# VH-VL binders against Acetyl-coenzyme A thioesterase (ACOT12), part 2

Target 1, 210 residues: Acetyl-coenzyme A thioesterase (ACOT12), of Homo sapiens (Human) (q8wyk0r340to549)
Amino acid sequence: CIHWDISKQASLSDSNVEALKKLAAKRGWEVTSTVEKIKIYTLEEHDVLSVWVEKHVGSPAHLAYRLLSDFTKRPLWDPHFVSCEVIDWVSEDDQLYHITCPILNDDKPKDLVVLVSRRKPLKDGNTYTVAVKSVILPSVPPSPQYIRSEIICAGFLIHAIDSNSCIVSYFNHMSASILPYFAGNLGGWSKSIEETAASCIQFLENPPDD

## First folded at step 8 (VH-VL; framework fv_socazolimab)

Design a30 (from s1f with heavy chain D99E)
Fold by ESMFold2-Fast, scan of step 8:
Structure a30 (fold): chain C 210 residues (1-210), chain A 123 residues (1-123), chain B 109 residues (1-109)
Amino acid sequence: as target 1 above (210 residues)
Amino acid sequence: EVQLVESGAEVKKPGSSVKVSCKASGGTFSYYDISWVRQAPGQGLEWMGGIIPIFGTANYAQKFQGRVTITADESTSTAYMELSSLRSEDTAVYYCARERYYDSSGYYPFDYWGQGTTVTVSS
Amino acid sequence: QSALTQPASVSGSLGQSVTISCTGTSSDVGGYKYVSWYQQHPGKAPNLMIYDVSKRPGVSNRFSGSKSGNTASLTISGLQAEDEADYYCSSYTSSDTYVFGGGTKLTVL
């Protein structure tokens, strides 16, 4: 986890985006599931697991980008999020969020402090980027009410296909500590990913009015 | 159905640059991840780098970093490989090859290849 | 120079079987699930034959792949004259690149 430092905010935000692009550039992915054209790929490197989820969506890329980059809307479609509150606007395109997750089993609920960095396509491209990683922020320390969790590298790459459709790709690079959980409940894990993806697609194709 | 067609042979002087093209047909070009692989006379295959147009990313083998640039033009369904500061040891056949393709239910690395472009570097 | 080690040549008689090995490290062959195999006839581009143990559709059932630890193998049974070619293995690496073996020339006697 990286300590947040406001004097380095621009380089930390750019590093967030570049880390996601580096993850997306990996080529050793294995197809794990293909249901309703929702593709799930995995890449296991020694003791770490990466997941890539992809779907062609009937929504303009710029709209999907707007909706997916606003984490205050995440609880509307993702059951793994209870609340997402902005801690600080680092820039127009970079925000710090405090996230809480639901209580599962008899464990305490989890919380996260993350940096979300969003980027529009470069001059010669048509791919939007939303990168997420955990940061250590002294003003929001771990509390006894929650188990502080970590996102190492995750996010969305949204590629415009035409004016009404795009490809949404979600990536997540997970630590070794999550592997025993997936190994013990592979059926539940796979179904959870598929259901969350389907909910996301429904949300993007039927967005709320603002 | 899927076909990759490369540009014609080139003869270059040391110190110059060469730009080889690879035109793709069949399927959606935005879904094509294109790699460049070369083969010097009497030697094996060397991966130079590849581009993933859908993510706006390109990556290169360390040996070629700083000399190679791989780009794609979706409007013409064409990928390019430009190699600069040419030396005699760059004499080789240069292949483009498709790696990942999103219309497939599986992943098959380098499942379609171009015919190869011969580049000769001679003083 | 190649990153993966293959024998420079192998030979077999019509109807026999041959096996070609491909040895790497834990950062390539040993670290990733799949190794791919390519056949190249003189003057032609390489053709994908096998990805791990799965054959490309249309490839003869005489071709099979296996992998154990840091070594992958291509086995060709019932050798035919048309199998005479160069064979290359390839693996993804922990540096997010691809590497190839040095190639093996198969001679059918």
Scores: ipSAE 0.366, ipTM 0.726, lowest interface PAE 3.5, mean pLDDT 84

Design a32 (from s1f with heavy chain G27Y Y108H)
Fold by ESMFold2-Fast, scan of step 8:
Structure a32 (fold): chain C 210 residues (1-210), chain A 123 residues (1-123), chain B 109 residues (1-109)
Amino acid sequence: as target 1 above (210 residues)
Amino acid sequence: EVQLVESGAEVKKPGSSVKVSCKASGYTFSYYDISWVRQAPGQGLEWMGGIIPIFGTANYAQKFQGRVTITADESTSTAYMELSSLRSEDTAVYYCARDRYYDSSGYHPFDYWGQGTTVTVSS
Amino acid sequence: QSALTQPASVSGSLGQSVTISCTGTSSDVGGYKYVSWYQQHPGKAPNLMIYDVSKRPGVSNRFSGSKSGNTASLTISGLQAEDEADYYCSSYTSSDTYVFGGGTKLTVL
């Protein structure tokens, strides 16, 4: 986890985006599950596990980008998020969020402090980027009510196919500590990801009224 | 059916740059990665880098970082490799090759290759 | 040069079998499931022959691949004159790059 430094805002935001793009550029992904055309890929390297989830959705890429980059709306479709509140607007494309998660096996809910960096396609490109990484903020220290958790590298790459459809890819680079649970509970883990992805697709294709 | 067609041979002076194109046809361009592999006369194959058109991401071999830029234009189904600060050691045949399939089970090796573009660096 | 070690040359008689080795490290050949093999005739682009344990569709059953630890092998049985070519192995690496072997010239006697 990196300490947030106001003097390095731009470089930290750009590094967030670059890290996600580097993760997406890895080869060696293997299909773990395909249900309802939702594809789940995994990549085990060194002491980490990475996950890639993709689906073709009937929604314009720019609208999917707008909806997925606004983390205040994340709890509307993702049951693993209870609240997402903006801490600070670093720029129009970079925000700091405080996230809370539901109570699970630990009998304590988890929370996160993340930097969300969003980017539109570059010249002649068709892919939007939403990158997420945990940061350490002195103004939002760990509290005894929550277990402070970490996102190493995660986010969305949204590729425009035509004016009404896109491919949404979600990536997450996880700690090796997840591997024993992954192996023992693969069926439940994959089902949870599939259900969350299906909810996301439903949300993107039927967004709430403005 | 699947074809990768590269631009014509080039003769360049030391210190200049060369940009080679690779026009893809017979498949959905954005779904496959394009890599560039070179081969100096009488030598083996050397991977330079590749691009994933659907994500707009490129990665490069350490030896070529800072000198090579790989780009892709989805509207024309064409990938480009630009190599700068040319030296006589850059004289080689340059191939484009298709690898990762977006809609498949991960890694796919270089299953189709361009015909190769000869780049000669001489004064 | 390439990081993967292949013998510079191998030879075999018509109808014989030959095996070409490709040795790397745990950060390439040993760390990833797939090693690919390419055949190159003089003046031509390389052609994919083997990936993983699978042959490219249309490639003769005489070609087979295997891997054990940090070493992959390409075996060609029932050698024919047209098999004479250069053969290269390739692997993905932990640095998110590809690396090729130095190449092996196969001579069919």
Scores: ipSAE 0.465, ipTM 0.752, lowest interface PAE 2.6, mean pLDDT 84

Design a35 (from s1f with light chain G31R)
Fold by ESMFold2-Fast, scan of step 8:
Structure a35 (fold): chain C 210 residues (1-210), chain A 123 residues (1-123), chain B 109 residues (1-109)
Amino acid sequence: as target 1 above (210 residues)
Amino acid sequence: EVQLVESGAEVKKPGSSVKVSCKASGGTFSYYDISWVRQAPGQGLEWMGGIIPIFGTANYAQKFQGRVTITADESTSTAYMELSSLRSEDTAVYYCARDRYYDSSGYYPFDYWGQGTTVTVSS
Amino acid sequence: QSALTQPASVSGSLGQSVTISCTGTSSDVGRYKYVSWYQQHPGKAPNLMIYDVSKRPGVSNRFSGSKSGNTASLTISGLQAEDEADYYCSSYTSSDTYVFGGGTKLTVL
């Protein structure tokens, strides 16, 4: 996990975006599930599991980008998030969030401190980027009521198809610390991802009145 | 139903550069990678690099780093491979191939190939 | 990274079975779940046959792939004259690249 440093904020934010692009560019993904046109792929590298989820969505790319980059709205569609609160606006396109997750297996609930970096398409491009990674922020230390968790690299790539539709691709390069949880229940894990993806699609195609 | 059509044969002098094109035609939008693979006369296949057009991200085999540049133009559905500082050992057939394609049946690496472009480097 | 190791040639009789091996390292064949196989007839581009259990529509069920440790294998059953070709294996690598095998010439007697 990287310590947050004001003198490096632009570099850390750009690094966040580049890490997601590098993850998305990996080959060797394996098809795990294709249900209701929601495609789920996995990439197993040693003790690390990466996940890629993709679907064509009936929503303008710019709207999906706006909604998915606003993590305060994440709990509206993602059952794995209980709360998402902005700690600081680093820039117009980069924010620090404190996230809490539901209780699992009678353990303490998990929390996260993350940097969310969003980018619009460059010049004549059609792909929006929303990258997220954990950071160490001294002002938000671990607390006894939560297990501080880590996102190594995750996010969305949103490619515009036409004025009313886009392809949304979600990537997550998972920490070794969460692998035991998924290894014991891969079938339930895949179903959970599918249900979360379906919820996300419903949210994007029926956005809240803003 | 994707078809990859490559540009015509080239004869080049040592030290020059060559730029080969690969035009994809067929159906609708596809989220995939275009890779370049070469084959010297009587030799095996050698991966040079690939690009994911929608991300603008290119990746190269270490052997070709600094000499190869792979680009794509989404508006014309065309990928390009430029190889500089040509040597006699660069004489080969250069193929483009679709990679990283997924459908409900599975993953298909290099499932469609161009017809190949013969590049001859001679003094 | 060095090419994957394949036998230079194999041969089999019509109707029999043949197996072509492809050996790599723990950073390619041993690390990634699937190895892909390509058939190439003289003067033509390669054609994808197998990516483990995933194969191109229209590829015969006579072709099957397997992998154990650092070695992958392509098995062709019920050999036909049209199977005579060069076969190449390929694997993704830990350096985010692809590597091909040296190729195997299959002769059908």
Scores: ipSAE 0.309, ipTM 0.697, lowest interface PAE 4.0, mean pLDDT 83

Design a37 (from s1f with light chain S94D)
Fold by ESMFold2-Fast, scan of step 8:
Structure a37 (fold): chain C 210 residues (1-210), chain A 123 residues (1-123), chain B 109 residues (1-109)
Amino acid sequence: as target 1 above (210 residues)
Amino acid sequence: EVQLVESGAEVKKPGSSVKVSCKASGGTFSYYDISWVRQAPGQGLEWMGGIIPIFGTANYAQKFQGRVTITADESTSTAYMELSSLRSEDTAVYYCARDRYYDSSGYYPFDYWGQGTTVTVSS
Amino acid sequence: QSALTQPASVSGSLGQSVTISCTGTSSDVGGYKYVSWYQQHPGKAPNLMIYDVSKRPGVSNRFSGSKSGNTASLTISGLQAEDEADYYCSSYTDSDTYVFGGGTKLTVL
């Protein structure tokens, strides 16, 4: 986890995006599941698990990007998020969020402080990027009511196929601290990923203002 | 069926750069990666790098970092490999190959190859 | 990264079996199941023969692969004249790259 430093905010935001792109470029992914055209891949490196979820969605890429980059809307489709509140607007494209998660057989819910960095496509490209990583922010210290958790590297890559459709790819490089829970119940975790992905697709294809 | 067609042979002077193209046909370009592998005369295969066209992300072997740039143009289903600051040691056949093709049975590395482009570096 | 170690040459008679080894480290062959084998005839591009250590992409079942520790092996049974070629192993690495073996020339007697 990186300590947040406002004097280095541009560098930290760029490194967030670079980390997600490096994760997406890894070559050792394994197909774990393919259900209803939702593809799930995994990558195990030492005691760290990375997951990649991909689906063709009947929604323009720029709209999917807008919806997925706004983490205040995450609880509308993702049951693993209770709240997502903006702490600070670092720039138009980079924001600090405080996220809370539900209680799952623990005596306390989890929370996160993350940097979300979003980027539009490269010149001659059609891929939008939304990168997420945990940061240490002194103004939002750990609280006794929550177990402070960490996202090493996660996010979305959204690729435009045509004016009405896109491919949405989600990546998550998980912390070793949570791996024991998934290793014991990976089958149930994969089902949870499939259900969350299906919910996300429904949300993107049927947004509130549609 | 997938077919990769590479550009023609090149003769270059030391210090110049070369850009080789690889045009893919058959299958969806966004479903797989393109890697570049070279082979110097009488020597073995050497991986240079690869690109995921759909994400615009490229990764390179350490030996070539700073000299190689791999790009892709999805509208023409064409990948490119540009190698700068050419030396006589860069004389080789350069292959493009499909990588990271996934199906229910697993991951297929380098399952389809281009015909190879001969690059000769001489004065 | 150094190339994976393969014998420079191996030979076998028609109908015999031959095995080609490919030795790396725990950061490549020993650490991953992403070991593949390629056949290359003179003047031609390589062809994928084995992936994921032991899987075949539709090639003859005379070709089989295995791995023990840091060493992967390609076995060709029922040798035919057409099997005479250069064979290369390849592995994924800890640095998210690929490394190839030095290559083995198979001579069919």
Scores: ipSAE 0.230, ipTM 0.683, lowest interface PAE 5.0, mean pLDDT 84

Design a39 (from s1f with light chain D52K K55N)
Fold by ESMFold2-Fast, scan of step 8:
Structure a39 (fold): chain C 210 residues (1-210), chain A 123 residues (1-123), chain B 109 residues (1-109)
Amino acid sequence: as target 1 above (210 residues)
Amino acid sequence: EVQLVESGAEVKKPGSSVKVSCKASGGTFSYYDISWVRQAPGQGLEWMGGIIPIFGTANYAQKFQGRVTITADESTSTAYMELSSLRSEDTAVYYCARDRYYDSSGYYPFDYWGQGTTVTVSS
Amino acid sequence: QSALTQPASVSGSLGQSVTISCTGTSSDVGGYKYVSWYQQHPGKAPNLMIYKVSNRPGVSNRFSGSKSGNTASLTISGLQAEDEADYYCSSYTSSDTYVFGGGTKLTVL
């Protein structure tokens, strides 16, 4: 986990984006599930599982990007998030959030402090980026009420196909302590991911009001 | 049916750069991960790097980092590999190959290859 | 990264079997199940023969793959004249790259 330092804001945000792109570019993914055209891939390394979920969505890429980069709306479609509160708008494209998660087989719920970095496509490019990583922020220290957890690298890569559709790819590489299922229960784990992905697609194709 | 067609042979001087193209047909180009693999005369295969158009990202072998740039143009279904600061050791056949293709049957690392582009670096 | 170790050449008679080895480290062949094999005829591009250690992409059942520890093997049974070619192994690495073996020339006698 990186200590947050406002003087290094730009470099920390850029490294967040590059870490997500590096995770996505790994060549060792395995197809775990393909249901309803939702593809789930896994990457196993040192007893840590990374997940890649891919789906063609009937929504403009710029709209999907806007909706998915606003983590205050995450609990509307993602059952793994109870609350997402903005701590600070560091820049137009970079935000600090405090996230709480539901209680799952533990004595306490988990919480997270994350940096979310948003990037529009570069000139002649078609891919939007939303990158997420945990940071250490002294103003939001660990609390006895929560188990402070870590997202090592996660986010969305949203690729425009045409004016009304895009490919949404979700990646997640997090510490073992936040994973809801052990490696021996991949069936239940895959079903949970499929249900969350289906909820996300429904949210993107039926956008909420202001 | 997937087909990869590479640009024609090149003869270059040391210190110059070369840009090789790879045009894909068949399938959806956005889902193509294209890798570049070279082979010096009488020698083995060497992976240089690859591009994943849907993620807007490219990854390179350590040996070529800083000298190679791999790009893609989805409007023409074409991937490019540009190698700069050419040396005589860069004389090789350069192949593009479809990489990391997934379907319901599984993962295919380099399942379709271009015909190869011969690049000769001589003074 | 250093290339995977393959014998420079192997030979076999028509109808017999040959095995080509590919030795790496725990950071490539030994650590991952992503070993593939390619056949290359002179002047031609390589052709995928085996992926994920032992899976075939629609090629002949005469080709089979296996792995034990840091060594992967390609076995070709019922050798035919058309099998004469160069064979390369490849593996995914812990640095998120690919590495190829040095190649093995198969001569069919």
Scores: ipSAE 0.541, ipTM 0.784, lowest interface PAE 1.9, mean pLDDT 85

Design a4 (from s1f with heavy chain Y31W)
Fold by ESMFold2-Fast, scan of step 8:
Structure a4 (fold): chain C 210 residues (1-210), chain A 123 residues (1-123), chain B 109 residues (1-109)
Amino acid sequence: as target 1 above (210 residues)
Amino acid sequence: EVQLVESGAEVKKPGSSVKVSCKASGGTFSWYDISWVRQAPGQGLEWMGGIIPIFGTANYAQKFQGRVTITADESTSTAYMELSSLRSEDTAVYYCARDRYYDSSGYYPFDYWGQGTTVTVSS
Amino acid sequence: QSALTQPASVSGSLGQSVTISCTGTSSDVGGYKYVSWYQQHPGKAPNLMIYDVSKRPGVSNRFSGSKSGNTASLTISGLQAEDEADYYCSSYTSSDTYVFGGGTKLTVL
């Protein structure tokens, strides 16, 4: 019931947003695939791979932001998520989540403890931000049932084009610890990303209920 | 076809500032990046920095950190490069260039360039 | 000094091949898959010729790129008079910046 350090978490929230914006501002991205107008870019630096996925979607930016920033709804469209539950509220725009992933290759399922930081456009801007990173929370330690996993930097930038459409860009900066596993499965990762992106677009253009 | 048109030549005194503009036409300005690259007489190319207008983010080379400011005005499809505390060694041709352009043929860094703006710093 | 090392000049005869090297470090050429090459004629802006192993559409197939470790190379086969120009390599860096080579003047004899 007592968060580890609320003042540190507030500082980390701002850092989380700035890290995502810095990742998005990197240059040297390479086109990896373009399927059904979904563009996938990669940036490989030593033992680190960053991924950028972009698509124009027929949904207002503010609605896409609302849907994508609510991680409790992530399992509705992303097959890599089994559950996403709020642990605590740092602020109205910053929340801590516990995420569980499916069992793969008969290994223990993975779990994550993440900080999600969301920001609306500034006075002169048209871009919404949803930034995600793993945090170490002593009150939610690793458990024997799960392999605790890590997100260094990931999230969405949603740029308004007009009242009915936006560009959704997803970024993910992968850690060195998972890159050897990821590299060994290169044949399947691009297809998995394409399918997840297509599911996301379908969800955004045909949201549940009203 | 996108064209980049730069502002005219400038003659400045040491210690002053210069602001060069780069107007994009024929395309969608906010869908790609604009970089600034300079070339002193008889010298090579030097990247100064760039901006991604849709994200509002600018990055600068270490050498120019604190002296260069790159901005963009989406309403006029114009990017700006302002260099302060001018020295004689800042005499150069300043180019703007499109970066991070992606099409079905692939990715092409710096695939379109402005015509260049000559900036002369003399007393 | 420029961050990437190129020979100041290279020369070749009409119809021959020439190779221009571009050497960096593990934080630029060696750390990133792709190096781009630019051709500049006197008084003109640079033109993108090659990115990694891919040619810009409209560029002659006489131009090709390669990379091994910290060194990238531009090879021009079947040299023609119009190939005489300055050539620059460029790489992305671990500091999220771009760096250029010092440039190579190609003389076609």
Scores: ipSAE 0.262, ipTM 0.669, lowest interface PAE 4.5, mean pLDDT 82

Design a42 (from s1f with light chain Y98W)
Fold by ESMFold2-Fast, scan of step 8:
Structure a42 (fold): chain C 210 residues (1-210), chain A 123 residues (1-123), chain B 109 residues (1-109)
Amino acid sequence: as target 1 above (210 residues)
Amino acid sequence: EVQLVESGAEVKKPGSSVKVSCKASGGTFSYYDISWVRQAPGQGLEWMGGIIPIFGTANYAQKFQGRVTITADESTSTAYMELSSLRSEDTAVYYCARDRYYDSSGYYPFDYWGQGTTVTVSS
Amino acid sequence: QSALTQPASVSGSLGQSVTISCTGTSSDVGGYKYVSWYQQHPGKAPNLMIYDVSKRPGVSNRFSGSKSGNTASLTISGLQAEDEADYYCSSYTSSDTWVFGGGTKLTVL
C-alpha cells in the first residue's frame, strides 16, 4: 500500500496503470473455468494468486470504458461492493474512492481507499485501461466499524473489436486479505467470480440512461 | 488450425538492424500472445521476448532489453521483432511462437511455431 | 548462461524407456507449476510435447512429464526411431520471462 502524496499524484497515477499492464503481460496463466464464453484464468506464483476474467461483450469499447471506470456505478452490478463514494477528483482521469464491502466470512465488513486511474488508447491502439489500487490517505483513516483491506493491483483492459463490441478483461493480483476467501473449495469462489462477470456483462449490454 | 508464417531469410552487416515478421492465420489473432525465440547454429533455444497484441504490451529478456523491439499490427495479424546493433553472435534462426491460447483442456505454452527466419550477420 | 540444466545427450535402445532431466532453481522450475517440453528434429521448428504433466493433443501416450522440487523430467517409453531428436525444457521465471534448457540430444540405438 502506497501513502498518497499530492505532490506526486501524476507519477502515482501513471504507476497504477503501468502495474496493471505488467500484471496483464505475465505468462503462465492456467484455465480455471469456461462457462457461457466467460473465461477464468489463474496464475499462482510462490503462493500468491492472480485472477484474469475475460469475455466478449456486445457493447462499444468506449461505452464499456465509461461505465467500468465510474466506480459509483459498481454496486449496480457487483454484489461485492456495497458503496463507492468519490473522495476526490485528482484529475479528469484519476479519482480517489472510499469503498465498503458486505460482511463475508466474519462479523465485520471491509472497506478500502483506492486510486482509480483510467486511460484511453494510445496512438493507433484500441485498448482502454482502468487501473485500481489501494492507497493510504490520512484524511480517511481506518475506522472501528470496518476492516481496512487492500487491493494490490486490479483493473480492466477493454479492447475494441468493432463499433458495437469489445473484449473486457479483468485482472486482480490477490492480496493477503482476500486469499482467506479462497481457502478450500475452488468451485465456490470461481462460481462467485463467474456470477459477478455475468452481471457485469448484462450491465454493459443494458446500461442505465444518463 | 493456427499457422504462423515468418518472413524470408536476411543477410545483414554488423551494426545494422533486422526486422522479422510473423503473420498469423486461423483463429483470432487478438486472443493469443506471440513470443520470439532464437537459435544460433548448433546451439539451444533462447527466449527474446513476447507481445500480447490485444494489449500492446511487450516483455523482453534482460539480455535483449534495449536492443529488441516487439510490435504487432492487429489489422494484418502480424507480429514483428526488430533487433538492432547486430553482431556476428546474432546469426541464428529466429522463430515466432504462439503463447497464451487457452481452452477447456488447459494452457499450452508455445503450442504453434513459425518455420523460422535465418538471419546471417556477416560482412 | 542462465539456461536450465539438461544432460547434453542421452541414449536408449528401441523399445526401452529413457528419462531426460531439467534442473533449475526455486525462481523458475521450483516456483512455477508448468514446465514444458519441446521436440526438435534437424532443420525443423520445435514442437510442444508436454506442459507440466499434460500432453498436447495428438502427442503419443509414450511421453510423460513429472516434477519434484527444482527438477522436471520427461520420460519416453517404448522408444521408436522417430523419437531421435533434440529435447528442450522451458519454465516461466520470477522475472516474468521464459527460460529454456540447454537441450538434450536423444539417440535411439
Scores: ipSAE 0.350, ipTM 0.713, lowest interface PAE 4.1, mean pLDDT 83

Design a5 (from s1f with heavy chain I54F)
Fold by ESMFold2-Fast, scan of step 8:
Structure a5 (fold): chain C 210 residues (1-210), chain A 123 residues (1-123), chain B 109 residues (1-109)
Amino acid sequence: as target 1 above (210 residues)
Amino acid sequence: EVQLVESGAEVKKPGSSVKVSCKASGGTFSYYDISWVRQAPGQGLEWMGGIIPFFGTANYAQKFQGRVTITADESTSTAYMELSSLRSEDTAVYYCARDRYYDSSGYYPFDYWGQGTTVTVSS
Amino acid sequence: QSALTQPASVSGSLGQSVTISCTGTSSDVGGYKYVSWYQQHPGKAPNLMIYDVSKRPGVSNRFSGSKSGNTASLTISGLQAEDEADYYCSSYTSSDTYVFGGGTKLTVL
């Protein structure tokens, strides 16, 4: 059971989506890689690194949205996720997840409690949104077996191009604690991002049997 | 090559609103961002806001918050800037400019500009 | 209104070099890699010359950019008559906006 009231939950979900849209609207991104038409951009602000990954995908936008907004399927394509389990459905489009990450040269794996907020395009629009951020939830406190980590702001913007293709853009405003899991080490993080992006594209273009 | 063509000059009365258009040609409109920058007579450049048509996200300078609205129509490759509650101090040349275009050589902010639209606010 | 500090005017002799400064804060010039420079001739739209230390393709090698702390600089070597123009710097800010400098009028003597 969730200790938030309903009006607080709605406000937090809308703030989650707005934060991702603000991140996507940032300027000053630096081109880092364009391997195999996967574009990777970075933005350094003080002690925080933001990443933006973009690719044209041969899949309908609504299908990509359905697949990417279901975090229970995240471990199927993202090696940085071991498990993603639904804690609660805040609304039809907003969910709380408990996420576990693999051990990465550490004596203790990391876990996360996140709010995932998904939005379909506005009536005149063609862009789907999947926003994710860490939340503090008293019913899922930190445990001795995990290091509780934080996602400040992350998610997907999926823009429909035609009935069979879309552009998928992934954004992440990262805290220092997540960097090692994302890249394995700072020197190799762009390569890790490229490999994860390629896996995601393969998953979206060749979705599971169901 | 990208070309940005702005709408014609406007003469407006105080308290009215003005909507300036910027039609893009060349490249894929959805893949680059459009910013609006104004310049009052004999003064410097002032950023008003920008839009990423691809994501439908717009952001604005604090000075113009609540008075400016930037929109885009991907089907016509046109961006719009609407400024309301006009004052004589809003008399300026209004430019649209391409932002955040990425190619193999890197990122170039404001690398193509429209010709400018003169907006005169007089009673 | 422009937020970044530039000298109102600078002058240099034909064939010499001149440097134009652009000073901000840690929340703009000091906080971001990209400070861009624009040249504006009378009655025309601005033209991008440089961003950060990289120049736009097609711009003369006589133009170069640098940045140290909260101050960025545009240096023009081998001054030519056509360099006479207004020059503006611009930076991204921690508020996810852009700010321009006040502009510098370059006179070639």
Scores: ipSAE 0.202, ipTM 0.661, lowest interface PAE 5.5, mean pLDDT 82

